VH-VL binders against p14714r889to1111. Designs and how they scored, part 17

Target 1, 223 residues: p14714r889to1111
Amino acid sequence: YLRHEVKDPEKAISFLQDLLHSSGLSEDQKRLLRTSVLCREQLAKVISDSDIEGIEEGYVELDCSEFGLQESLEAVVKQVMELSIERKVQISCDYPQEVSSMRLYGDNLRLQQILSETLLSSIRFTPALRGLCVSFKVIARIEAIGKRMKRVELEFRIIHPAPGLPEDLVREMFQPLRKGTSREGLGLHITQKLVKLMERGTLRYLRESEMSAFVILTEFPLI
Below, E stands for the ipSAE of ESMFold2; O stands for the ipSAE of OpenDDE; V2 stands for 0.75 times the mean of E and O plus 0.25 times the DockQ between their complexes.

## First folded at step 5 (VH-VL)

Design s13 (framework fv_cemiplimab)
Fold by ESMFold2-Fast, scan of step 5:
Order: sequence, then C-alpha cells, then structure tokens
Structure s13 (fold): chain C 223 residues (1-223), chain A 121 residues (1-121), chain B 107 residues (1-107)
Amino acid sequence: as target 1 above (223 residues)
Amino acid sequence: EVQLLESGGVLVQPGGSLRLSCAASGFTFSSYSMTWVRQAPGKGLEWVSYISGDSSYTYFADSVKGRFTISRDNSKNTLYLQMNSLKGEDTAVYYCAREGEWSLYDAFDIWGQGTLVTVSS
Amino acid sequence: DIQMTQSPSSLSASVGDSITITCRASQGISNYLNWYQQKPGKAPNLLIYAASTLQSGVPSRFSGSGSGTDFTLTIRTLQPEDFATYYCQQLNSYPFTFGPGTVVDFR
C-alpha cells in the first residue's frame, strides 16, 4: 500500500522536472533542478524498499542481470559526490586494475543501493576537518569454479575517521525494525538485510582508534 | 592482566537448562565483541555464538539457534550463555573469547580456560 | 554454511623441520581467515589473523598466506613448543566455522 500512496506523486514530480528541463533555465535554476532530481531518486529508493516485510523475511528475490562493475562504481560515486562536495568531505577511490574489465551477473541496482547508502552514511558522519576523508576501496579475487566458470570475490571497504557512526545508528542497522527507527537507521537496516540476500554477503561495521569502516563482502559470477 | 574466566559447567540431564558465565578483567569489557566456542571431548573447535560490545549484534551456529541465547552485563564485566533444551551433542568444553583490538578483521585474541558441560542421563 | 577443510589431518615432525598446513574454504572468504594453536589441555591461542598477519608476540617462524579459498600456515625450524593442534577459522560470514584441525606430533 505504501507504493500506491507515493507512486503517482513521484511520477508527477518526474513530469514537472522534465518540463523544467526543457525550458530555458538560468544556471541557478539548473542547479536547483539537479538537486530535485537527486531528491526524486532518493524517493524512488524508498518506494522500491516499501516491501520491508519481504526484505526482513528474506523473501525478496534479486533481479539479476549482466552488468559492468566499473560502471556501477562510477554511478555510485556520482550519486554521493553532491553530498561530498556540500559537506567538503573528500572521497578517495582505490580500485584494482581488473575492475575496469569486469562483467558480473547479479543485482546491479541493489549493489548500487548498498554501496551508496554506506558511502552517504560515512560522508555524513565524517567531520569537515583538514586532512579527513572517506576512503572507498575495492579488493577483488578472481577464482575459477570448475573449468568453464569464474567468480569474483569482492570486498568493499568504506573507511572514515573515528569515532564514525553513532552507536544507536549502528544498533538500528543490526536490530529489528521498530516504530521509532530513524530514516537513516531504516536505510542502513535495509542495506544490511540486502547484503544478506547477496551471494556470500556479509556486512560489518568496525571501530578502531583512528578509523571506522563498513566492510562488505559479496561474490559474483564473472561473465 | 587481561583475563577471561568461565564458570557454570556441570552435569545436566538431556532437555535441561544451564547458564554459563564468563568474567572479564583487565580491559574495558564494553568495547569488545565476545564469542563462545565449544569443543567436544577429543574433537575440534565449533563456534557457538557472537555478541557485539553493546549487544546490538548477535549471531548463533545453526546447531544451537533457538535453544541458546547470548547476553552480557557490561556493568558486571560478564558474558553469559543461556543454554536450553540441552542435547547429548552439546557436551563440550565451552570457551569464551574476546575480539582483538586494532584490527580491521575479526580475530579472537584472548581466550578463557574453558568450562566443561556434560549432558548425559 | 562455509565448510572448512584442513590437510593433512595429522603429521609427524622433528625439531628443526619446516612444515606446511593447508586450509580450504568451500566458498570464497577473501582474507577473513585466522589460525589458532591449541596445546593439549589448554585453550586455543591466536597465531595469525587476516590470513597473513602475525599476532603480537607470535614468533616469526610462523607465517600465513593465501586468499579466497586456499590458505597455508607454515612453521619454519619447528621448536618443541610447536607440537600442538592447529585450526583455521573463517570470519567472512555467519556462522563462523573452524577447520577440523591438524595435529602436529613429535616423530
């Protein structure tokens, strides 16, 4: 039912954005339009996650297709870059060379959702202080499975300065949903459940003296 | 100075219940995730359960899921394992262990001496 | 569940020998692998974490390598105190699972 309540307003906003985009806009108006598009994309994620019961129970099925890993990572970084710039928090990306040629079979949109939520949260809780940044690292190991297939084990590390996320937010991420769960806690909780739906998926949140990190493990067939 | 000490292991009949305790000293208990690992006589190690420092994250082995619960009282520096519906297969030495410090990878660096639980009629 | 296997199940060696123990995961675990040493009647001790990083206080004759599914523990110039059972453990996903152990006995 939540999907029925919000889908038509979302489509109306999309239509209005298209009309504005085709108009002769000033540079300031174009910036505002870009911001509204980002807001609409965030709302679309909420609509797609409206089946929280299905996600909680593990009954949501992944929509698997062939996709390029580099293209997915670029889309994620582009999505979070606006917040990075707004908060003046640098993002440092460290990918192995083989990422540029990887074609994977899996749920591209859910992978992007997982990575964007954890990156956005990391940026939000990183102080805009000199020398502080969020590091987005990918570690990949390609393995032959039998003689005809290959898989890749992907480890995503999103490292940010200590202390990192508030303890109550980390608790909301790993504990059952409650009426009072915050929007960010809800987003991270859904992310944690989505990771568990991925092949060999695990999500950890680590705290060290000088840094904290999301560590996400998942495995994909290579095409 | 860092020490873990398990207690509570006794002979219990099948279907019975037992609570194990692990007393921690020499470190800030609430800052560390804790685990229970068991070892049946003459057998290998089997991970049982895990709990985060603030109790927000708990996990269990399939063999004990629904029967065992893990908890901690940070004010008393004590970890607990509540064992219900005990089976003969639960007979083992139960160790508690602490997650290591300063690592981006989970590692259990300090272990207790173990406490023996025997489930037999 | 991720199943861990170790080879050999047991081996006999003499002081001064170099030995290698292997550990295999049924699916990829990146470098989320620990090695533990257990002496008879004692609790396990952490030797290596993250597949290749020595725990503080562990002698340099111990080394670990590997990633994904295949891992090795090597002990160079075996000492009398090294006769023990060695276990690998994956921490990539819940439930955490241990290998069945490798017994290193005096020859």
Scores: ipSAE 0.000, ipTM 0.417, lowest interface PAE 15.7, mean pLDDT 80

Design s14 (framework fv_cemiplimab)
Fold by ESMFold2-Fast, scan of step 5:
Structure s14 (fold): chain C 223 residues (1-223), chain A 121 residues (1-121), chain B 107 residues (1-107)
Amino acid sequence: as target 1 above (223 residues)
Amino acid sequence: EVQLLESGGVLVQPGGSLRLSCAASGFTFSSYSMTWVRQAPGKGLEWVSEISGDSSYTYFADSVKGRFTISRDNSKNTLYLQMNSLKGEDTAVYYCAREGEWSLYDAFDIWGQGTLVTVSS
Amino acid sequence: DIQMTQSPSSLSASVGDSITITCRASQGISNYLNWYQQKPGKAPNLLIYAASTLQSGVPSRFSGSGSGTDFTLTIRTLQPEDFATYYCQQLNSYPFTFGPGTVVDFR
């Protein structure tokens, strides 16, 4: 077993990584630890104290620009792919045809953060059973508001085998932050708040006997 | 030398309360998640609860959820299990054990000797 | 919850024999499986973590294999001190769950 000798959790993780780089672990096992640490560090780095307070209070401004939905979805899948490979949990993507040509006006980075966090959590809590996967499904509903204006409501479904996320983690996602909130619960709570900053954004977590799912709704102007 | 020592196990009446302690020495206590595992006489192991090194998360087995609380005092290198509304089925030797924080290959690598809790009239 | 089963529930063997104990998870747990040895009246002792990695100080006659749902603990050339109960445990999902144990008795 790995030994810890540093009180600072960040330094303890770095110390463990250094030990494992010299260990008899397989390359896959080393990759598991490195990718997990990098994903966690990236999340912590992106979510600063200033960002957390602003998001929690609902006053953070979105940085809106034109972006391609297909490119955003591909970037998200790429961001989570290493954990997917590590956990031996496949991601099955199901997008409608129009997604490939769809250009939106909105906050691309925040959309990617929402989708990557929910996918990472789905992968983490999916059994590594061959033949089972996390399904990433997009449903698009286009509405014409006039002859020159179009909007799209996007529904993202991130489906994984039952039982899904621990009940405590789902509770932390939707309840006010407490001193005892877990780090993953903090990440999902912030994700839930980010969804609320999106136009008409909603996030739900569904449990059924054979599957569980994140269901994310948000609306964008079409370019 | 790395050691864990449980204390607090006694005979209690059904419906009573009891707090167990686990004293840690020989390692940086705050860097490790800590867990409680119990074993009823003549039966197998049952995981009870876990707490992260910084107390940012706690988890419980369904059989004890709502009745037991796990906590720690890193300044004293001590882990606690507060047990309320005790039932006969809670009779067991309670072990504390160490596991890594945020490690993908957590294992209960150091165990205490256990403390016996008997719930009986 | 992930259910863990072990086979056999008990076995009797002679010194020098090789034995195999199997553990099955009701859902995929990758390699987040540990094996513990418990001698009568003592606390459990970690033998193997991450399905196949031997804990420091554990004799090389112990080995583990498997991934996903099916796992095996093998003890080559049994010694008298190997009389014990062996438990598998998954650490993939909360709540963590143990197998019911396999009692190894030296005849």
Scores: ipSAE 0.000, ipTM 0.406, lowest interface PAE 21.1, mean pLDDT 79

Design s15 (framework fv_cemiplimab; at its last look DockQ between E and O 0.03; V2 from the best seeds 0.00; counts 0 for: pae E 10.8 > 2, placed apart)
Fold by ESMFold2-Fast, scan of step 5:
Structure s15 (fold): chain C 223 residues (1-223), chain A 121 residues (1-121), chain B 107 residues (1-107)
Amino acid sequence: as target 1 above (223 residues)
Amino acid sequence: EVQLLESGGVLVQPGGSLRLSCAASGFTFSSYSMTWVRQAPGKGLEWVSGISGDSSYTYFADSVKGRFTISRDNSKNTLYLQMNSLKGEDTAVYYCAREGEWSLYDAFDIWGQGTLVTVSS
Amino acid sequence: DIQMTQSPSSLSASVGDSITITCRASQGISNYLNWYQQKPGKAPNLLIYAASTLQSGVPSRFSGSGSGTDFTLTIRTLQPEDFATYYCQQYKSYPFTFGPGTVVDFR
């Protein structure tokens, strides 16, 4: 009855870790397992055919939980740090003070994947010149829903020097997948689809003469 | 040249309806959030409504909520404000403005010249 | 809603004077504050965004400062073209709100 054939390596790992987690392990062992699962999910850049199909068709459901926004942003910056150092491109972070205490309900890992992919692309297409950087800006707008409930609209701006991403890559992000889609184009296309799965999620890529930017809007219940 | 041009302002009876238009030129319209700001004769500026570049998010001042709707047609580079159940206190010059520079911070950096709406019997 | 207040409501000044206008928010808005200039019969013009960043093309005699709830616009060595109404505006939360304006008149 436990016979299970998993085509997705990440789902196979998660299944095994869930079985181990249910085995009556100590609290320290459970904490290690949870940390291991989170790290593997955060670091995993492998996208299976089943995952891609599910995301495209809207069959993938978000794994929502309570999380801290500042911790998520710090994890994202840490995830892209190696490329930042390798390419000698600085990341300038600008977010409001309330972010440090902000607790959200949503899919933390998918949010991190969205932000890390857009940051990685921005870093790749920024020249390693003095004074040039990628700016990671967060704007938080809090709205009351009834007397005691709150939500926050988060706007993430990932600003980088013009001309920014190649036009072909931006087209691949928003157009249907084809046989010749690049690996980077596939990653950005999946990112665009993941944003659409988020509550009121939108993703735009903007170009001006001096700057280009990813603008990501999404809404979260505030805890 | 970057330009915004409002139209549609006329005299309307209380309880009536009116649609304002704002024609944009000289920039990638769909890349910018847009806003309507009004100014009653001899008074200060009042923010009325805003809309995101792809229309996914719309916002309204409490004074117009439920009566006004904001929309845009990116293929025509045009912003709209549909005003229903008009009241005398809606009498104002209505400005169309572009929101959000290609920079770290937002501001209303481009404004139209305004269109006068008068609500009177 | 965030309420914005400005002080003074009006002031009279002479060319060459240095003047200050104060703006206060009813709650903390960090640096999400813009300043606009409106000349009679004209649409407003953006002067300063993010509390202290001067808009391109705006003369260096204009400066902004402040954070949180209290903000100041300073005009050094006032010129004839500076006689106008000045508005602060917060963009921290919807609905966006303007101050009531400060009229700068010839003395």
Scores: ipSAE 0.006, ipTM 0.555, lowest interface PAE 9.2, mean pLDDT 82
Fold by ESMFold2, look of step 6:
Structure s15 (fold): chain C 223 residues (1-223), chain A 121 residues (1-121), chain B 107 residues (1-107)
Amino acid sequence: as target 1 above (223 residues)
Amino acid sequence: EVQLLESGGVLVQPGGSLRLSCAASGFTFSSYSMTWVRQAPGKGLEWVSGISGDSSYTYFADSVKGRFTISRDNSKNTLYLQMNSLKGEDTAVYYCAREGEWSLYDAFDIWGQGTLVTVSS
Amino acid sequence: DIQMTQSPSSLSASVGDSITITCRASQGISNYLNWYQQKPGKAPNLLIYAASTLQSGVPSRFSGSGSGTDFTLTIRTLQPEDFATYYCQQYKSYPFTFGPGTVVDFR
């Protein structure tokens, strides 16, 4: 019975999703996941007509604190795990070894929000074909500026199979908001604006014949 | 090599009409929004009109709305500006320009050399 | 319509100078602002988009900054080829509008 489940990859993924929902986690772990999801939903809901104007003009202040980079990346992957299992899309992570020891000063929640939204979009628009996956890569470049401060430039690449995001959605991400913007487009547009609030933040979307990618660049003080 | 070449600028009388053309080469024309920008002699730049890649959306400055129309023929890689009811204030060099890839940032990254339209009696 | 103004209207400078040009919008336009360079008898050339991002092939001596209503173009170590007219342009809303231009002349 379980062997039959394993030999059908789509059934195996559905089976794993059932295990996640029905059992296997302690009540404390379920409460933590529910709280994390609710917190993410609350952050997404702070966007209203007036909040959109504030984000467009850059009125939102970053809430900076010390945080561990590896823990943030793990939280991002956990936040998208349910959709990954449901859509039968695998996630491949490629982090440099330095990530495990990096402590940064910055807005951890906004970084997680940015990475989660781009990763979710990449999963959503990956065909449900055998062997396809979304690649989440991190590149770190450390600069020592004298004896008082070190900084790290982080490049996040979220790579997924072609064709990637629909053309209309990519336009909505970068253009000024207009009437008729989709909910997915609004979420990505806000993400793009949040990246601009980060120090030296840039977001690009690359479309190539076999793959498409989000490329997010930002810089943090290294503690 | 990406190129835009305008043509059709001539001397016309007030109230007259003419059509400007812009020939595009070196890029996938239908993927880009296109724009007309004008510059009166000795003056600054003025955005005139824009058109989406598939012609689904057209836009006009208030100064030309109702008098000018914009169109494109993607099979000929050509942008057009039909100018009617011309006034002396329409005297300018007319540039065609490409809006950046997929209309990202709405920046005009490639410009033609311009064609001079003179409206004078 | 969003009106754009520039200051100064003109300036004289020498090779090697650092100069700044300001652009102001009549209402907030976030970072939806481009900068162009135009030499006499030539078409404009895109320098900067999204307020601060250099177009490919533009020398690093050019930089842009600002958001909201106030923007600055800075040219460090002015070169002979930089004597030109500079325009800002907003793309927050239609109609797109340009500033009146700033003429940079050599002395």
Scores: ipSAE 0.006, ipTM 0.538, lowest interface PAE 10.8, mean pLDDT 81
Fold by OpenDDE, look of step 6:
Structure s15 (fold): chain C 223 residues (1-223), chain A 121 residues (1-121), chain B 107 residues (1-107)
Amino acid sequence: as target 1 above (223 residues)
Amino acid sequence: EVQLLESGGVLVQPGGSLRLSCAASGFTFSSYSMTWVRQAPGKGLEWVSGISGDSSYTYFADSVKGRFTISRDNSKNTLYLQMNSLKGEDTAVYYCAREGEWSLYDAFDIWGQGTLVTVSS
Amino acid sequence: DIQMTQSPSSLSASVGDSITITCRASQGISNYLNWYQQKPGKAPNLLIYAASTLQSGVPSRFSGSGSGTDFTLTIRTLQPEDFATYYCQQYKSYPFTFGPGTVVDFR
């Protein structure tokens, strides 16, 4: 029922985005529009996920295409801005310069889903104290496989102040789904499973006395 | 107290094999990437190899690729370096080090005292 | 591979002096640079990470600066315990690489 009900509004948003694209936008407005399109596409993909069990079991296939890493990251950050403002938690982004020109081949929408979920969770469980910040760091390591083939290892670090995620959510993230799994836990669990679908994808959650962190590793062809 | 302790360094002939160990204590070993760095007598530091916390990623310097393997046993809090086809140029003090993953850096914040490997006929 | 160079290879100074060591990368490494101190017969110690962030427990007389390809380590008011060898190290790309080191000796 919900999927059907969401499809019509999604299509309407898509249609409006197309109209806006043809309405004579400034460069900045075009950038915002591109970001909104990425968000909409991500939403559509999530809605289309009719088989959570398939994701759990790793049967879901990735839809790979060329995408820009910077645009992807922008879409991620924009998705969490509302919560950031609401929670009064600042986001500090640290990207290498080469991210601006980096073109990758992979499932960008799943990447956005992974990063947005982890970042949102980090913000959500950051105390609303003065001066606290969530750090979003991207490390890119380019490796040459051959004369014409390059790959990039990407490491995403989402560092947030203690106490971090509740222990029960951490358990739900890494343990098999069961009856009674929380909504938040389900989201994190799916995120963890999605990461595993990616090339050499790994997701870790680190906890120390003062800070916690998501660490996501994955690899993409660099084009 | 956070501590790393290397062991296994001995005299070995060229072409021989040797496995080094690094015992970790005082921290959650599996949460950290680990690295081997070596230093030839009277020379500078050389990065040798690295391994992620869950062993999903391993990295090697070109000088040791194909000859060295890095592994870890998180249940024993131990890091290993298997060295095969050893050469004279592999003679060095071998350090294990922890890679700090907090904040916006990837630095070797904890080091062992090193173990000496001598390759000589 | 990214090659690291340092200058000078060695320098002599007196207690109380301010000294600067430079490190250069063969290509841009943003701020992915660490500085280490090593005394004879001892393991290296981390001084600076991310080019300019002081490691916990390190005296404030140590400071790092730079981004891209050129980096500097500065020691203000040199102390007797500061005479050692200093290394820079990049962690932008594998393989990680160290500079050749700078020896700081007594004048």
Scores: ipSAE 0.016, ipTM 0.603, lowest interface PAE 7.2, mean pLDDT 90
ESMFold2 (binder alone), look of step 6: mean pLDDT 92; pTM 0.936

Design s16 (framework fv_cemiplimab)
Fold by ESMFold2-Fast, scan of step 5:
Structure s16 (fold): chain C 223 residues (1-223), chain A 121 residues (1-121), chain B 107 residues (1-107)
Amino acid sequence: as target 1 above (223 residues)
Amino acid sequence: EVQLLESGGVLVQPGGSLRLSCAASGFTFSSYSMTWVRQAPGKGLEWVSGISGDSSYTYFADSVKGRFTISRDNSKNTLYLQMNSLKGEDTAVYYCARDSEWELYDAFDIWGQGTLVTVSS
Amino acid sequence: DIQMTQSPSSLSASVGDSITITCRASQGISNYLNWYQQKPGKAPNLLIYAASTLQSGVPSRFSGSGSGTDFTLTIRTLQPEDFATYYCQQYHSYPLTFGPGTVVDFR
């Protein structure tokens, strides 16, 4: 049923890639199709049968390697930029200076998936009004463990104007999977499970009077 | 030039069977989920059934579950609806529609002209 | 099943008027709502998807809003070709369900 939720994403992506190369489409139409391809590719990465079964049961192993945090954040922003421009919702990035030189040991692609999904959802539920934006903030707390080991606690805040996500989507994110779960809710639910696989990972959704936010916490060894 | 053309609608007696066809052209048929939507004379739209591009998943409205079967032949660019144990309440114009799944959100963006099924003695 | 209702069931309007049609879901469906237009004797045509996103080729006088359970379709500066029946449809969960329709007639 989950595959039907995505509805043959590989074939749809292949068709869209062929269509983007064809003549007869306006540049605006090509841009919309490229944005659709990116959104579908993100969902397809999350919705494989083996991944879902393992993620729901907590048995999926992370593919850990050394990576640069700055490069990962830049990749995430690039992945969501087309939707940001299409919806006329600005993204404001606020990173501490040490992020530019920070090298981590962990699952880079899963981290990117978590951040991309939460940013895309934040953009979708932000009105295209003057002065409104999605803020992507990173807070890094470095901790020395023993004489030669360092870890960093990373807090990602993805802040957007109130009221934010519909209550039903937030509920779907934290409730067990069921048949008929929305595509957005499925993506966010899997994202929540992926965060739980990260070292000391937590995902919260906060509502305040003027803003709402995803708050993601996870820890990485520093290289 | 994207087109869907339904055929097969005729008068059938209650308890009878009928197969509807929908011929697709102008797009890569196998890349899209397809659906059947019906409309009884003077009434609104009712979703009937859906099928994924590779036929792995099929869905039905409760009113037709166990009586109707949806299938497709991607080599012929054709969608089918096999209707068994027909009832008077199944009398309707049956529309074939394409599900625009690649836009991230589902919507029926291309519709055929419909084919009338009448179930009467 | 998710039940959809529309108000009004019918309305009379003149060219140049602005009209609003409402759609309500029996439970929360987020923004998973589409609007369709159907002219007499013709197949439905997609107007709006994801509650507020205008389908390519649809005039800008059409707009949609809402989330959760309450949704609206607005047509500004009504044109002769806009006299039709309008349907909302949820795609949050199976079975998919349509509203009963709103008939927009000439006054």
Scores: ipSAE 0.000, ipTM 0.419, lowest interface PAE 18.8, mean pLDDT 80

Design s17 (framework fv_cemiplimab)
Fold by ESMFold2-Fast, scan of step 5:
Structure s17 (fold): chain C 223 residues (1-223), chain A 121 residues (1-121), chain B 107 residues (1-107)
Amino acid sequence: as target 1 above (223 residues)
Amino acid sequence: EVQLLESGGVLVQPGGSLRLSCAASGFTFSSYSMTWVRQAPGKGLEWVSGISGDSSYTYFADSVKGRFTISRDNSKNTLYLQMNSLKGEDTAVYYCARDSEWELYDAFDIWGQGTLVTVSS
Amino acid sequence: DIQMTQSPSSLSASVGDSITITCRASQGISNYLNWYQQKPGKAPNLLIYAASTLQSGVPSRFSGSGSGTDFTLTIRTLQPEDFATYYCQQANSFPFTFGPGTVVDFR
């Protein structure tokens, strides 16, 4: 048999979607592509949510591995792109230069889940007016604890126009689940719990007169 | 001028507890990581524990993990080692040393004179 | 844990001799290796850090070399005050580990 190289499934899917989006597609083909992207997103969410009991009780173990931060952030933006286009809300990304070469040790998929859910919520509650955008900012603070041992504190800010999320939804995110909890509230509640499973993880929702923001703080070993 | 002085070493029975202190002078204590290194009679050096300047990070050798705790009081320029569940194997001269973390090499450039801990019945 | 080995365990030398001590790490530690000198009844003194950088105040007859897993400490034109025990220490990862030491004694 001939030796061949197998591509990373996540990168292969993203690459294929990029090619399909750039293609000259009929309206029917565009609808099918959009449905395919949404189905993949929903399947990932359902699989993640199936572990609700473990997440709520705090006994879910993280699946840690080496990963590139830039690639993770790009994957997250790709995952939310369809809703961004549908709602006519642009995503503006602002990362420090260090991000492009940064390799971390941690749970890449859970990080992507946290970031995608907060981005999706920000897009959903941004008015569908031309010119409005969601800003995705990353701030990195590197602490040396030995020359071969470094940690980085990452602060993710997902900023959107005021008034932002409904007050009841923000309340649902931080309070215990109840029978009447909304689907959006469940998703954000799970996200908040996942952040707490991360190394020194915190999640805040800030509300100011001109803008609102999710502020997520996590710490990772730097490779 | 730049000095470290250990104290607290005494004879203690197996299973006992002891707290060692290290008084620093002549430098900005809070700017440096600090470490404890021990040496059993007639044996070599063994790294025991380290603490960052702001106490955010602490590290331990496997032989003492769960039994020893390292801490510091930057307002008093003092480093501490709390030793619990002491064993005969913990008998050693305990040195306090300054970690040259600022140069990223983790070399111990200033050492105290040591304090002898004897664990015996 | 990274294990450190030193060779020889001990050596006998005369004033004016040149001696070499070897330190080996069980895995790659780049240049994160330090050398210490300890005289009987005294605390250790830092001689060399980052494998080859001489600590301030240390005589130029001391030199270090190596990278990865193999390192050497060389003392040229040995002086009476150089009879001591020498230790290497890796600073690549926690826990930090010392070599078992090399005793340099008078012939």
Scores: ipSAE 0.000, ipTM 0.404, lowest interface PAE 19.4, mean pLDDT 80

Design s18 (framework fv_cemiplimab)
Fold by ESMFold2-Fast, scan of step 5:
Structure s18 (fold): chain C 223 residues (1-223), chain A 121 residues (1-121), chain B 107 residues (1-107)
Amino acid sequence: as target 1 above (223 residues)
Amino acid sequence: EVQLLESGGVLVQPGGSLRLSCAASGFTFSSYSMTWVRQAPGKGLEWVSGISGDSSYTYFADSVKGRFTISRDNSKNTLYLQMNSLKGEDTAVYYCAREGEWSLYDAFDIWGQGTLVTVSS
Amino acid sequence: DIQMTQSPSSLSASVGDSITITCRASQGISNYLNWYQQKPGKAPNLLIYAASTLQSGVPSRFSGSGSGTDFTLTIRTLQPEDFATYYCQQLNSWPYTFGPGTVVDFR
């Protein structure tokens, strides 16, 4: 219900953002764009909050269909690359050749949501310092199951400079939600729950002396 | 202190079966992915199989897929490689190695001494 | 599968020499490349990971460089214990593949 009630305002704001972005912006237009982004974020939070019970309890059904993995990854990178330019944080992408021809059966939009959220968080906690970047790496492991069936395990590594995410934020990602949960923590918590809905899905956050990373594992049937 | 020790390598007839074991000590075994790498006499290294820390994921080289099975018993700190339908081409020294703790850079940082498997009539 | 090649396949050197070994990947692997040393009758030992990072305890005479498809291992002032076979390995994509090895023999 809440989703239906606020859907039209979100669509209007998205249209305004697109229109302003395609033009040279004055200071007044930049202020309007910034305000529209904040409104979009507020609406996204309200929509997200309405789904939280279903996601938390695991009652959200995946909308599975055939999709191309390379096209999905390119869509995610394009979306976050635009944001990364604003923060002056470079993204480096490394994919195996097999990805370009790989067709999967699964929930493409939820996969994109998972990858976008973890990439955005990585960008937010990477300083705009020369020589520092976010690395997005994919590892694909293909297995045949009998004569007709194939599956692939996908490992996504989103690597960024140490120290990475604050410890409290990582804690919020893995612990039950409470009134004091931050907006960033809510987004990551939902992402962690969405990963668990995926086949053999796991999400970890790793810290090493020079680097930190999200490591996401999930499995898809191959078409 | 950190150590891996393979055992089980023997002479086996073609078509036979053999199980290799790798005993781990000096580290939290369940926190690390483990792997098997083989080396035929006078040849280079060939990756054979890998397993995640919780056994959720297993991986195999095409040359052994369908014939070999990798498993682990974290309560015993032991890694296994079950080899079925053995061929002459499977003759090699089999090493177990620690793949790392889901680190940003995977590396086989600790290796066992190896155990020799000979497949011959 | 990513194919790894090494050059030269073997070389003869004397103590005190500086040697270079090259590794090439059939496709881009960023910096996800390891170097291993194997002495006769022994298990391999990790020398370098992430193309250029020395493993703890490895002497500073060893160095790695490169990114993408072309990588180099350099040993400065070769010591008697350095006569061994050296392997590169890519870990950018599964299956993990090793180079064929470079044998460094005493002259």
Scores: ipSAE 0.006, ipTM 0.512, lowest interface PAE 11.1, mean pLDDT 81

